# Designs tried in a protein design chat: miniprotein binders against q9bqp7. Part 69

Target 1, 240 residues: q9bqp7
Amino acid sequence: VPQNWFPIFNPERSDKPNASDPSVPLKIPLQRNVIPSVTRVLQQTMTKQQVFLLERWKQRMILELGEDGFKEYTSNVFLQGKRFHEALESILSPQETLKERDENLLKSGYIESVQHILKDVSGVRALESAVQHETLNYIGLLDCVAEYQGKLCVIDWKTSEKPKPFIQSTFDNPLQVVAYMGAMNHDTNYSFQVQCGLIVVAYKDGSPAHPHFMDAELCSQYWTKWLLRLEEYTEKKKNQ

## First folded at step 6 (miniprotein)

Design m5
Fold by ESMFold2-Fast, scan of step 6:
Structure m5 (fold): chain B 240 residues (1-240), chain A 89 residues (1-89)
Amino acid sequence: as target 1 above (240 residues)
Amino acid sequence: SREELLERIKELIKKGDKLLALYLLFDYILKYPDNPEALIEVAELLLEMGRPEYARLVLEWAKDEAKKTGDPELIEKVERLLREIEERS
């Protein structure tokens, strides 16, 4: 149990749309700040075991590909992930559908992978948008807030190459989602309540993406773990 | 066995097969994460390989595990190795 508990949900907000909600998805720019980001907090509070799981994966890849091959591989993975997010933002933006899109972004295996998930996504409220928790003092940049199968979710898009291990840690993905959720629910730039999360893992070969839906109960459980990571981060900063 | 695996890693280090040895050392500590003696052995080998940055991280891990067991001899050994790393820097 965290020493200084704070609620993930805001009792003054609703997850249902109202007439005063913007018709255009919000895209609030991320401002440079001394306040730590969600990803920084999670990176700085990894366990030694988590650190060495990543180092073991890195050494394995270097053994298989060589140092230059590993550099090329990681650069390519980064570029593919960036283009995947750009394509999804384009697909989900109402304004963008009125313009001609870059078809090269839309033809990737990752986009094929996620098609069945996209059929269940509607009511987009935010895309590539900054969140800040003023009371808990952290910031983040979330991918998407939209209805998935009728439930308003913070949606996080992940990419994976099936023949190789996942680069992104699965242990921290749910923490990232709930951290964004809690920040948005208490950020004055937003007026609605999000109570659910969705992690979508897309595959390069076009194999169907795996959705990991997080209901309000599960989000509350991960929120407690996020609060513990945030406290650990704060303690480490005091001791430096 | 644990000791046989560690001996194979030591032979790779002696042979100069540093990349494979480093991979196997990381794999080794992940197999024995709650064994401070095993972690200390890996840290010593990382120092021999000229990787004090990894040795420090493994020793911090070993110190946490040694504290859980309440073994003062292990705690002293870890602290001595950490001081040696700092003095050589």
Scores: ipSAE 0.672, ipTM 0.916, lowest interface PAE 0.7, mean pLDDT 85

Design m6
Fold by ESMFold2-Fast, scan of step 6:
Structure m6 (fold): chain B 240 residues (1-240), chain A 89 residues (1-89)
Amino acid sequence: as target 1 above (240 residues)
Amino acid sequence: SREELLERIKELIKKGDKLLALYLLFDYILKYPDNPEVLIEVAELLLEMGRPEYARLVLEWAKDEAKKTGDPELIEKVERLEREIEERS
């Protein structure tokens, strides 16, 4: 798929909200159907090297914790990530919504980790909201669309126990962000345009989160790579 | 050396320490990701360990690397092992 035929940015859209836009952040529910999700496309098109990096990590953990210990560890990591996202959605929602929040969700080390990032986040446009690319036929559930340091971004919140100070250490996260961005920019449920991305890696011990800002040029570069992954997925599915 | 590591892995497989052997096999291919001979060796050992699911993935990787070298002997070795897995399943 040539990049010029399916651009990430929509020339008919503005990054500025207009008066007809909703006063509360959008939260469009994800409809599960045969259309592939961003996560599925990325998982099904991992390089063999990426697959075995993950398998080596899993095997190392099993050697240290045992099979049952690894299952417990993985379950706990998943639950902590889910609670972290729920807490962020609550924090970034309008004040009326925050009244019902769970105190335990707000007291994790991960929430402490992102406090300095949250101070620079405003103008929330969407939270935990579904996106669909109308012509490329993929769907996703993005975490957040908001202004970060004055720039409208697709923001993806990640948890990690190890430092991730470089964008390269976040694996497919940049591809996930631009896939959501391209979908949102071409989804009729949304009226605005996003040109920037932000990956925020939060730490369990409360150490300051690492923000990985992606400007329009970097987003365009990763968009080309996402289109290749989507093409590879489509070819694999056709041949199965 | 590479040969010493491979011998250690084979001894672990023989002794039934499959968890450590599997870890070392994955570590081995990641140390030599561009070497189709290493990938073929690991695929053979994965088959011996009863892990054809991993062997298939390693052989797909080995085939891509073998094609880049243009060595017809390596390509033929990969294809033979792929057929062996298909016949066993």
Scores: ipSAE 0.704, ipTM 0.921, lowest interface PAE 0.7, mean pLDDT 86

Design m7
Fold by ESMFold2-Fast, scan of step 6:
Structure m7 (fold): chain B 240 residues (1-240), chain A 89 residues (1-89)
Amino acid sequence: as target 1 above (240 residues)
Amino acid sequence: SREELLERIKELIKKGDKLLALYLLFDYILKYPDNPELLIEVAELLLEMGRPEYARLVLEWAKDEAKKTGDPELIEKVERLEREIEERS
């Protein structure tokens, strides 16, 4: 049990549309801050086993591709992920201020992969938007808040390549989602309540994306684990 | 098999095949994650390879496992190696 426990859900909020809610999805920019991001907390509190699983994967890839080949591979994976997120933001945004979108991004295998998921997504309330937990003192940038199959969710988009999947902190994805959820539920920039999460893993070859839905009970379970990671980060930070 | 694998890794280090040796050392500790004596030995090999950044991480892991055994000699050995790394940095 965490020593600095705080509830994930805000009893003063509802997931119903609020009169104060803007007609356009919120996009609050993430500002440079001394308070830690969700990503930093998770990266700095990986178990030693998780660290060495990643390092073993990196070393194996270097053996297969060489140093330069590995750098090119990781750079390409990063760029594809960035383009995928940009395409999703464009698709889900009801209005765009810039018509310079790369139309080829909308035709990628990753976008084809998520089509059946997007069919069930509606009522977008936030896109690429900053969240801050004022009490627990952490920040984050969430991908999307929208209804999935009638449930308001924090949605996190992930990419995966076959046959050489990029090994990264996907094992921490549920923690990332609930961290954003808890922050948003207590952030004064937002007026609504989110109780569910969704992790969507898209595939480069267009194979149907895998949705990992997290109901309120599962979110509460991962929230406790996130609080423990945050506590561990705070303890490590005292010594730095 | 475990002893044979570690011996092959030591041979690779002697030959200067550092990339393969590093991969196999990471694979080794993931196969035997709860043995503090083996983790300490891996940390020593990482130091021999000139990789103190990885040795520190393995020693932190070894210390956590050594504390679970209640063996003060293992804890002292880890702390001694940690001090040696700090003195060289």
Scores: ipSAE 0.639, ipTM 0.890, lowest interface PAE 0.9, mean pLDDT 85

Design m8
Fold by ESMFold2-Fast, scan of step 6:
Structure m8 (fold): chain B 240 residues (1-240), chain A 89 residues (1-89)
Amino acid sequence: as target 1 above (240 residues)
Amino acid sequence: SREELLERIKELIKKGDKLLALYLLFDYILKYPDNPEALIEVVELLLEMGRPEYARLVLEWAKDEAKKTGDPELIEKVERLEREIEERS
């Protein structure tokens, strides 16, 4: 299929608030089905260089930490990321009541890292919400849709122990953001248009998070790359 | 040098130090990504290590680089390795 037949933006939708839009952030649950997720597509279509870089990193970590140490390390990284996302959802949701355990989440270095970014976030429209591109047949679970410095963005929260001051350092994160954006813009559960993305890389030591803003043109460029990855996934699936 | 690194890797393979050998092989191909002779050597070593899944990935890379040179000897060697991998599966 020609990639230019599937635009990222929906010309039938407005990026301005509609009076009939829900006043509370949307949270559509992700349903289990045979339709591939954004993360699955990206993982199964990594370039040869990406596969070798990841494997080299894994082998280095195993050499340093041992197999059990590596499993503990990756488990801890996953848990910290999960807690970070839960804390952000709680902070950004006006309806949620904080539980006692949430005090520990709110005091993490990662939350301190993003404080200056959160000051510029308002008008939250979706949190931990499922998206589906009904024509291209893929699904995803996006972190947040909100205004960042007055622009409606798909916002993706990332944790990192290593500095990532350049967007090129965030690997497939831009592809993930635009995949969610394109899906949301063509998902009947949503009525608004998102044209911008934001990747926020938070740091464990509380050092200031790095925001990577993606304007409409940059999003369109990454959308073309995402469509290539999706096509590659479809071809690979036929060969299995 | 390239040859010294390969000799170290070959010795690790002989000693059965699979993790370190694999790490150094991946480091090696990232250091010499446009050298078809180097990529072919990595394919052969990965096969020797019993890692045909990685050998297949590097083989496609080696095939592209060999074709760019137009060297019929390199092209034939890549095609021979491709047949060998398919037959072992």
Scores: ipSAE 0.007, ipTM 0.322, lowest interface PAE 9.3, mean pLDDT 80

Design m9
Fold by ESMFold2-Fast, scan of step 6:
Structure m9 (fold): chain B 240 residues (1-240), chain A 89 residues (1-89)
Amino acid sequence: as target 1 above (240 residues)
Amino acid sequence: SREELLELIKELIKKGDKLLALYLLFDYILKYPDNPEALIEVAELLLEMGRPEYARLVLEWAKDEAKKTGDPELIEKVERLEREIEERS
């Protein structure tokens, strides 16, 4: 249990849109500063076992592909993920904003993979938008806030070459989602409340994406774990 | 056995097959994650290979595991290696 608990949900906010909310999805730009990002906190608080599992994988890939081959492989994985996010932002953005320049992005197997999920997504309120937790002092850039099957969610789009049918196989992704959720719920740039999360794992071969829906109870459980990681990060920084 | 695997890794280091040795060292500590003696031995070999960045991480892990055993000798070995890395850098 974290020593300095703070609630994920804001009792002063509603998950329903009000008349004063903008009709276009929010896209608050990320301003880089000394405040740690969600990704930095998570990377700096990995267990030693997690670190060496990653390093063993990297070393195995280097043995197979060589140093240059590994760099090319990881660059291509990064580029594919970037293009996937750009395509999704284009698809979910209001018509006429990003249309014609994104035609080629729609051809990927990853986009085919998520088609059945996208049919259930509506009411987009934020896309590629910065969040900051004013009290806990962390920042992030979330992918999407929209209704999934009628429930307002922080949605995180992931690409994978291997099946991830269980939420536990997504590692720290649930922590990332709830960190963004808690920040948004307490960020003055936003007026609404998000209580649910969705991790969507898309596949390169076009096989159906796996949605991992997180209800309010599950989000609260992962929020406690995120607070522990944030506390660990803060303590490590004080001791450096 | 654990000792046989470690001897194989030492032979690979001696032969100059550093990439395969590094992979096997990471595999080794993941196979014996709660053995502080094994972690210390890996840290020493990583230093021999010129990889102090990995040795530091392994020593942090080894220190946590050594504290669980209550063996002051193991804690002292870790702290000595940590000081050695700091002095060389």
Scores: ipSAE 0.605, ipTM 0.885, lowest interface PAE 1.1, mean pLDDT 86

Design w1
Fold by ESMFold2-Fast, scan of step 6:
Structure w1 (fold): chain B 240 residues (1-240), chain A 103 residues (1-103)
Amino acid sequence: as target 1 above (240 residues)
Amino acid sequence: SERIKRLEELAKEILRLVEELEKITDDPEVLYLLDMAELLAEFALDAAKRGDLEEAEELLKWAIEYLEEAVEIVKKLGVSPEIIERLERVLEEAKRTLEELRK
């Protein structure tokens, strides 16, 4: 249990839309400063075992693909992920028009993979938007906040290439989602409350994406683990 | 204490490079390699503080490998000569730190 527990949900907020809510999804730019990002906290508090597993995965991939092949593979995976996120932001933004590159991506397997998920997504409130937890002092950039099957969720889009999934992309996903949720719920730039999370894993071959829904109870459980990682990060920072 | 101070400074320098490069490039491979190098340098520091010099040496060797790969990619990205020079200096400092651990 965390020594300095803080609630994930804000009792003064509701998931219901307010008259003061903007009609366009929020997109607050991320400001780079001394406050740590969610990703940085998670990277700095990886266990030695997680680091060894990542290194072992890298060595195995190099053996299979060669050094140049590994670099090409990882660069392609990251580029495809970036383009996938850009396409989803365009699709979910009511006022954005698709560029030629985004239209090409819409014909790809990743977009086909998420079609059945997108049919259940509505009421988009934030896209590629910065969050800051003013009390716990961390920042993040979330992908999307929208209703999934009628429940307001922090939605995180992930890509996976079969048969060789990129192991680095799968670590700590639930912690990332609840960290964004807790920050948004206490960020003065936002007025609503999010209680649920959704991790969507899309596939390059167009196979149906896997949605991993996190209800309020599950989010609370992962929030406790996130607070422990944040305490670990803070303690390491004090002793450095 | 001397070895510990060098590892502390090395980790700080790598972190500064990560922060600076994040502002001027979104190349995921360079950022990944530098993040791994920084994390491995911190783990090497922790190992050295515990008196496990063999583990510190192995972790720092891995950090050096990641830094070498980052140098190659940054040169191809057309990044300013100044940042390439900084990255090369950090790599040399990491190699010097490794030699201090071996003594």
Scores: ipSAE 0.008, ipTM 0.238, lowest interface PAE 9.1, mean pLDDT 80
Fold by OpenDDE base, second read of step 7:
Structure w1 (fold): chain B 240 residues (1-240), chain A 103 residues (1-103)
Amino acid sequence: as target 1 above (240 residues)
Amino acid sequence: SERIKRLEELAKEILRLVEELEKITDDPEVLYLLDMAELLAEFALDAAKRGDLEEAEELLKWAIEYLEEAVEIVKKLGVSPEIIERLERVLEEAKRTLEELRK
């Protein structure tokens, strides 16, 4: 049980998103400060086993691709991910704010992969927006807040070359999502609350993306795990 | 033991390198690699303190590999040659130290 328990949901905020669809999605800039990011917290609190598994994967990839090949692969994966997020932001942005859609950004297997998910996405409230949890002292940049199948979600978009049909195969991504939810729900820059999460795994080959929906109960379960990771991080930093 | 002390020192040196690189770049890919190197070096430090020298050595090897990759990316980003040369020298020294300790 976390020593410093804090609720994921804010009782002072209405569970009903104010029906006023904001005409423009929020895009709060991330302020870099001494406050750790969600990503940093998760990375620095990985188990030895998780680190070992990742390293073993890296070594296998190096054996297959060579060192230079692996570097190129990693760079390409990163670039593809970035372009995918840029394309999604462009797609989900209101038409009036449509920067010239680089048509080339839209012609990707990943974009094709998520088309069936995008059909169920509406009411976009935030895109690439910073969240801060003032009490728990962490920050993050969330990809999207929107309605998925009529439920307001924090949506996290992921790229993968391998099928991830189960939420368990997404590693710490559920923790990231709930961390963003908890921060947003207590960030004064946001007037609404989210109760659900969605992880979307897009595939390079254009095969249908896997949506991993997280209801309020599942979010609460992962929130407890997140709090434990945050405490571990805080303790490690005090001992450094 | 002297070997434990040297492994701890090497881990601390790697952590210092991570901190230096973190000041030079905001590239998310590099930062990820640095976070992995930091994590592995911290684990190595803990392993060394526990007397698990083989684990410490392996973790330090991996940490150095992440740093090498980070430096290569930073080099491509157009960081000053002087800084890169310094970082490369420190990495080579770290590698040599690790090789000496594995014997």
Scores: ipSAE 0.006, ipTM 0.222, lowest interface PAE 9.9, mean pLDDT 85

Design w10
Fold by ESMFold2-Fast, scan of step 6:
Order: sequence, then structure tokens, then C-alpha cells
Structure w10 (fold): chain B 240 residues (1-240), chain A 103 residues (1-103)
Amino acid sequence: as target 1 above (240 residues)
Amino acid sequence: SERIKRLEELAKEILRLVEELEKITDDPEVLYLLDFAELLAEFALDAAKEGDLEEAEELLKWAIEYLEEAVEIVKKLGVSPEIIERLERVLEEAKRTLEELRK
């Protein structure tokens, strides 16, 4: 799929707020239909190298922890991630007050890790909200759309037990972010345009989170890679 | 392409570094990291031969990261400072080469 036929940014839209923008962040529910999700596309189009490395990692972890230990480890990682996202949604929602938030959520290591990022986040426009690219026919559920240091971003929150100082260390995360961005920019349910991305990697021990900011140029580069993955998915679906 | 040839040379250099580290230690954690670095470098070599520069560069980046972790562990195992310094020098040169190729 050539990038010049399907641009990530919609020239008919502005990234500036207007009077019709809702004061409460949008939270459009994800509807299950035949249209593939961003995560499904990425999962089904992993390179053979990525699949092999993932399988090898699983086997090594099982050897180290045992099958039950591995299940417990992965379940704990998933649960911690879910709790982190729930805490962030609560913190960023304008309907929440300090009296309504759980004190323990504010004291977690992951929340402590992102404090310096959160103070630069404002103008929240969407939280845990569904997006659909009407022309390219894919859907997704994004974490957050808000202004980071004055720039409107699709923000993806990640938890990690080990520091990730480089954007390249986030694997398919940049593709996920730009896929959500492109979908939102062409989704009738949204009236604004996002041109930047932010991947925030929070750490369990409370050490400062690493923000991986993606400007418009970088987003356009990853958009090209996302379009290739989407094309691969479509071709594989025809062969199944 | 000169860029393809340089990526192939870098992948082979990383594979040589993996072999060298395997001769230095039997530490299970180091050998675990070396297995991943070897696999990534082999796949990078294949990607470079197929002209997929972006994939080759990404795989080589990951291979170098695994090797950096391995060297940090090896430092704590009482290997001679002379060997460690040489390994670190080779890794820094590999990182610079990769960053230059990414430009």
C-alpha cells in the first residue's frame, strides 16, 4: 500500500481545539466486527524472525521458571499493566477528584515513575477510546490522546521491569501508535487531528519513565511500515 | 550496494564477537544472551542479502544490545581487564558503524 495514496494526516482537520470539542474525554467503546484490530494485524504479520525469537524466549522462560511459574509471571505482568492503565485513566479523567482516587494507586512504583511525564500532560481529549480507519478498514483501542509539552499526541503507556532508553527497544510500539493516529485522523467520531506520538515506558521500581516522543516526520516514517504490515495482513487473509 | 555490504560485514563481525565471548565463559546467563545475539545477527545477514536494510539494521541493533548486556555480566566474572577493554572497544565501534549506516 503506497504511503502517498493513504496519508497519515488529514488535511481537512486541525490539531487545535474548537468549540465543538467535548469537555469530557471521548471514550468510544470498541465494537467486535469483521474489521481487524491494530493488535491483530501486528500479531499476524510478525516477521519469521520475531516469531522465532518470541517462541525461543518463551521456551527459555519456561525452562527457568517452570510452566506454572511462567504463567504466573505473564499473568502478573498483564495484571500490573492493566492496573497501571486503570490508574492513569482515573488520574487523567476530569470527572475524578483527589477524594475519588485510590491513595494506593497514587503511590505505586509505576505511577511514581510517570509523575514527571504527567505534569507535562494536559488537554486530554480521549481515554481508552476506539478508533477506526474508514478507508483502510482497521480498528483499534488507544490509551490516551492529550497534549504533551503543548503538542497533541497519541500517548501509549507501557510498563517494563527493565529500563528502555531507546525508542527502538519498544518493538512494534511505534507502529501501534501511528496506526491509532492514522485511524483517528480519518474517523468520523473525531473532529481533530493528531500529528505526534508518545510512548511512555514506566518502571516498577519508580525510576523515571522514558518518554519516546515521535514528531510528525518520524510518525510518517513509521506509518509507511504500518501500511506494509496492513498489506501483508490483507494478503495473508486472502491465502487463508 | 555499499550499504548492504557494510551491513553484511557488521553482522559477520557481531557473529565473530559471539564466538569469542562463548570461549571466555560458561555462565548460563551470558550464554543465553549470546544465543539471542547470534540468532539476530544471522537473521540480519539474511535480511541484508535480501536488500531489506531496515530489518537488517533493527536486528543488528538488537544483537548489539544483547552483546552489551553479556559483556556487563562478563566484567563481573573476573575476566582480564585487557579482554574486557577490547570487547567494549569492538562493541562501541559496531554501534558507531550501525548509527552511521542508519543516517
Scores: ipSAE 0.008, ipTM 0.143, lowest interface PAE 9.7, mean pLDDT 78
Fold by OpenDDE base, second read of step 7:
Structure w10 (fold): chain B 240 residues (1-240), chain A 103 residues (1-103)
Amino acid sequence: as target 1 above (240 residues)
Amino acid sequence: SERIKRLEELAKEILRLVEELEKITDDPEVLYLLDFAELLAEFALDAAKEGDLEEAEELLKWAIEYLEEAVEIVKKLGVSPEIIERLERVLEEAKRTLEELRK
């Protein structure tokens, strides 16, 4: 049990989206400060086994591709992910704010992969927007807040070359999503609350993306795990 | 060497156990543990082939630990006691084999 328990949901915020759907999604800039990011917390609190597995994976990849090949691979993966997020931001942005869609950004297997998910996405409230939890002292940059199948969600878009049919295969991504939810629900820059999460795994080959929906109950479970990771991070930092 | 062969066999047994567990549950937490166990067993095979037997043993130890955790969760999900008993037997045999290899 976390020593410093804090609720994921804000009782002072109504669960009902205020009827005034903002015509324009929020895009709050991330302020880089001494406050740790969600990603930093998760990375620094990985288990010894997880770190070892990642290092072994890296070593294997270097053995297969060479050091330069691995750097190129990593750069390409990063670039593909970035382009995918940029394309999604462009797609999900209101038409009036649509800069000339680089048609080349839209011609990706990942974009094809998520098309069936995008059909169920509406009411976009935030895109690439910073969240801060003032009490718990962490920040994050969330990909999207929108309605998925009529439920307001924090949506996190992921790219994969391998099928990830199960939410478990997304590693710490559920923790990331609930961390963003908890921060947003207590960030004064947001007037609404989210109760659900969605992880979408897009595939390079254009095969149908896997949506991993997280209801309020599942979010609460992962929130407890997130709080434990945050405490571990805080303790680790005090001992440095 | 005989030791390498036995480590490889143990890794394969762990992979079989992963496959069996994947058939009996769709629990996300279990599947996560199974993915790690699978990855560890695969790395153990690679380590064994490279002649790093100590690393292979450590990886298999961790794989077994993840599988033990997976089985404990599966127990709580109400899976058949007979299936659980079988899985536990396989895990115990795997542990014994690993301990024998570490001597």
Scores: ipSAE 0.017, ipTM 0.307, lowest interface PAE 6.1, mean pLDDT 86

Design w11
Fold by ESMFold2-Fast, scan of step 6:
Structure w11 (fold): chain B 240 residues (1-240), chain A 103 residues (1-103)
Amino acid sequence: as target 1 above (240 residues)
Amino acid sequence: SERIKRLEELAKEILRLVEELEKITDDPEVLYLLDYAELLAEFALDAAKEGDLEEAEELLKWAIEYLEEAVEIVKKLGVSPEIIERLERVLEEAKRTLEELRK
């Protein structure tokens, strides 16, 4: 049990649409501070098994591609992910931005992969937006907050390569989603309450993406695990 | 070596369990755990073939732990009790095999 337990949901916030909610999706820029990000906390508290898996994957890839080939491969994976997120932000932005859309971004296999998911997404509240938990003192940049099949969700878009599967450090995806959720629910820049999550894994070959919906109960379970990771991070930092 | 052959057989059994679990669920959380278990078992198979018994044993231990976590999630998804019982039985056998090999 975490020593500094704090609730994921804000009892002072309504989970119903507010008439004062913005008509345009919020996009609060992430400002670099000494406050740790969600991704940094998760990376610095990886299990020994996760660290070993990542190292073994690196060794295998270097053997196949060479040192320079591995560097180029990882750079390309990063760029593909960035372009995928840029394309999704463009697609989900207000129609006024349609004329500015880059057609090349919209033609990737990853975008084809998520088409069936996007048909169920509406009521976008935030895109590529910064969140900060002022009490627990961490920050993050979430991908999207929107209604999925009528439920307001923190949505996290992930890419998966085929036929060469990239070892995703994405076992922590549910923790990432609830960390963003808890931060947003207690961030004064936002007025609404989010109680659900959605992880969408998109495929490079255009195969249908896999959605994983997280209801409020599941989010609460992962929130406890996130608090333990945050506690571990804080303790490791004090002992260094 | 007898131990190497047994470790290879255990790694292959774990890979078969991953394949079976992939057929009964599309849950992304379970699939993440299965991806990690598969990777660990493949590395264990390679380590066993190269005669690195300690590494193979450690990798198989972690693979089993990931599979146990996956089965716990699958239990909550409403899969039949008979399938769950069989999966748990196979995992317990894998754990016992590993313990015997470490002696």
Scores: ipSAE 0.014, ipTM 0.353, lowest interface PAE 7.6, mean pLDDT 81

Design w12
Fold by ESMFold2-Fast, scan of step 6:
Structure w12 (fold): chain B 240 residues (1-240), chain A 103 residues (1-103)
Amino acid sequence: as target 1 above (240 residues)
Amino acid sequence: SERIKRLEELAKEILRLVEELEKITDDPEVLYLLDWAELLAEFALDAAKEGDLEEAEELLKWAIEYLEEAVEIVKKLGVSPEIIERLERVLEEAKRTLEELRK
């Protein structure tokens, strides 16, 4: 149990539409600050096993591709992920919110992979938007907040190809989602309540994406684990 | 090599188990533990192919730890006894493979 427990859900908020809700999805920019990001906290609190596995993976890839080949490979993976997120933001945004779509971005295998999931996504409320937990002092940039099969979710879009290029990201995905959820639920820039999460893993070859739905109970369980990771980060920072 | 063949089969078994569980549960913890176990089995296979049996043993020990965690969680999820039995068999095979590496 974490020493500084705080609830993930805000009892003063509702997931129901409000007349004051903006018609255009929110996109609050992430501001540079001393406040740690969700990704920094998770990266700095990996277990010894996770750190070893990541290092082992890097060594194997460098052996196969060479130093320059490895750097090119990882740069391409990051670029593909970035373009996938840009394409999804374009697809889910009203035309008045974004500039003209890049047709080439919309034709990737990853986009084909998520088509069946997108059919069940509606009521988009936030896209590529910053969240801050004012009490717990962390910040993040979430991908999407929308209704999935009628339930308001924090949705995280992931790309996957074997071997897994960023193992730690795959392992910590549920923690990332609930961290964003808890921050949004207590962020004054937002007025609604999110109680569910969705991790969507898309595939480069266009095979159907896997949706991993997290109900309120599961989110609460992972929230406790996130609080422990945040506590570890804070303790580690004090000892540096 | 019999050791290499066993490690290859173990990695494939864990991968099949991940695919089967993805159809039954959306519990990310179980799926990620099994993904890590599969990756560790592949690393153990690579080490064994290079003749580094000590490294292969260490990596397989970690894979076994992740499989044990997955078994405990799956038993609490209320999945079918058939799936639990399969996961327990994979864990048992991993332990037998570890003993074979120690020879």
Scores: ipSAE 0.008, ipTM 0.268, lowest interface PAE 8.9, mean pLDDT 79

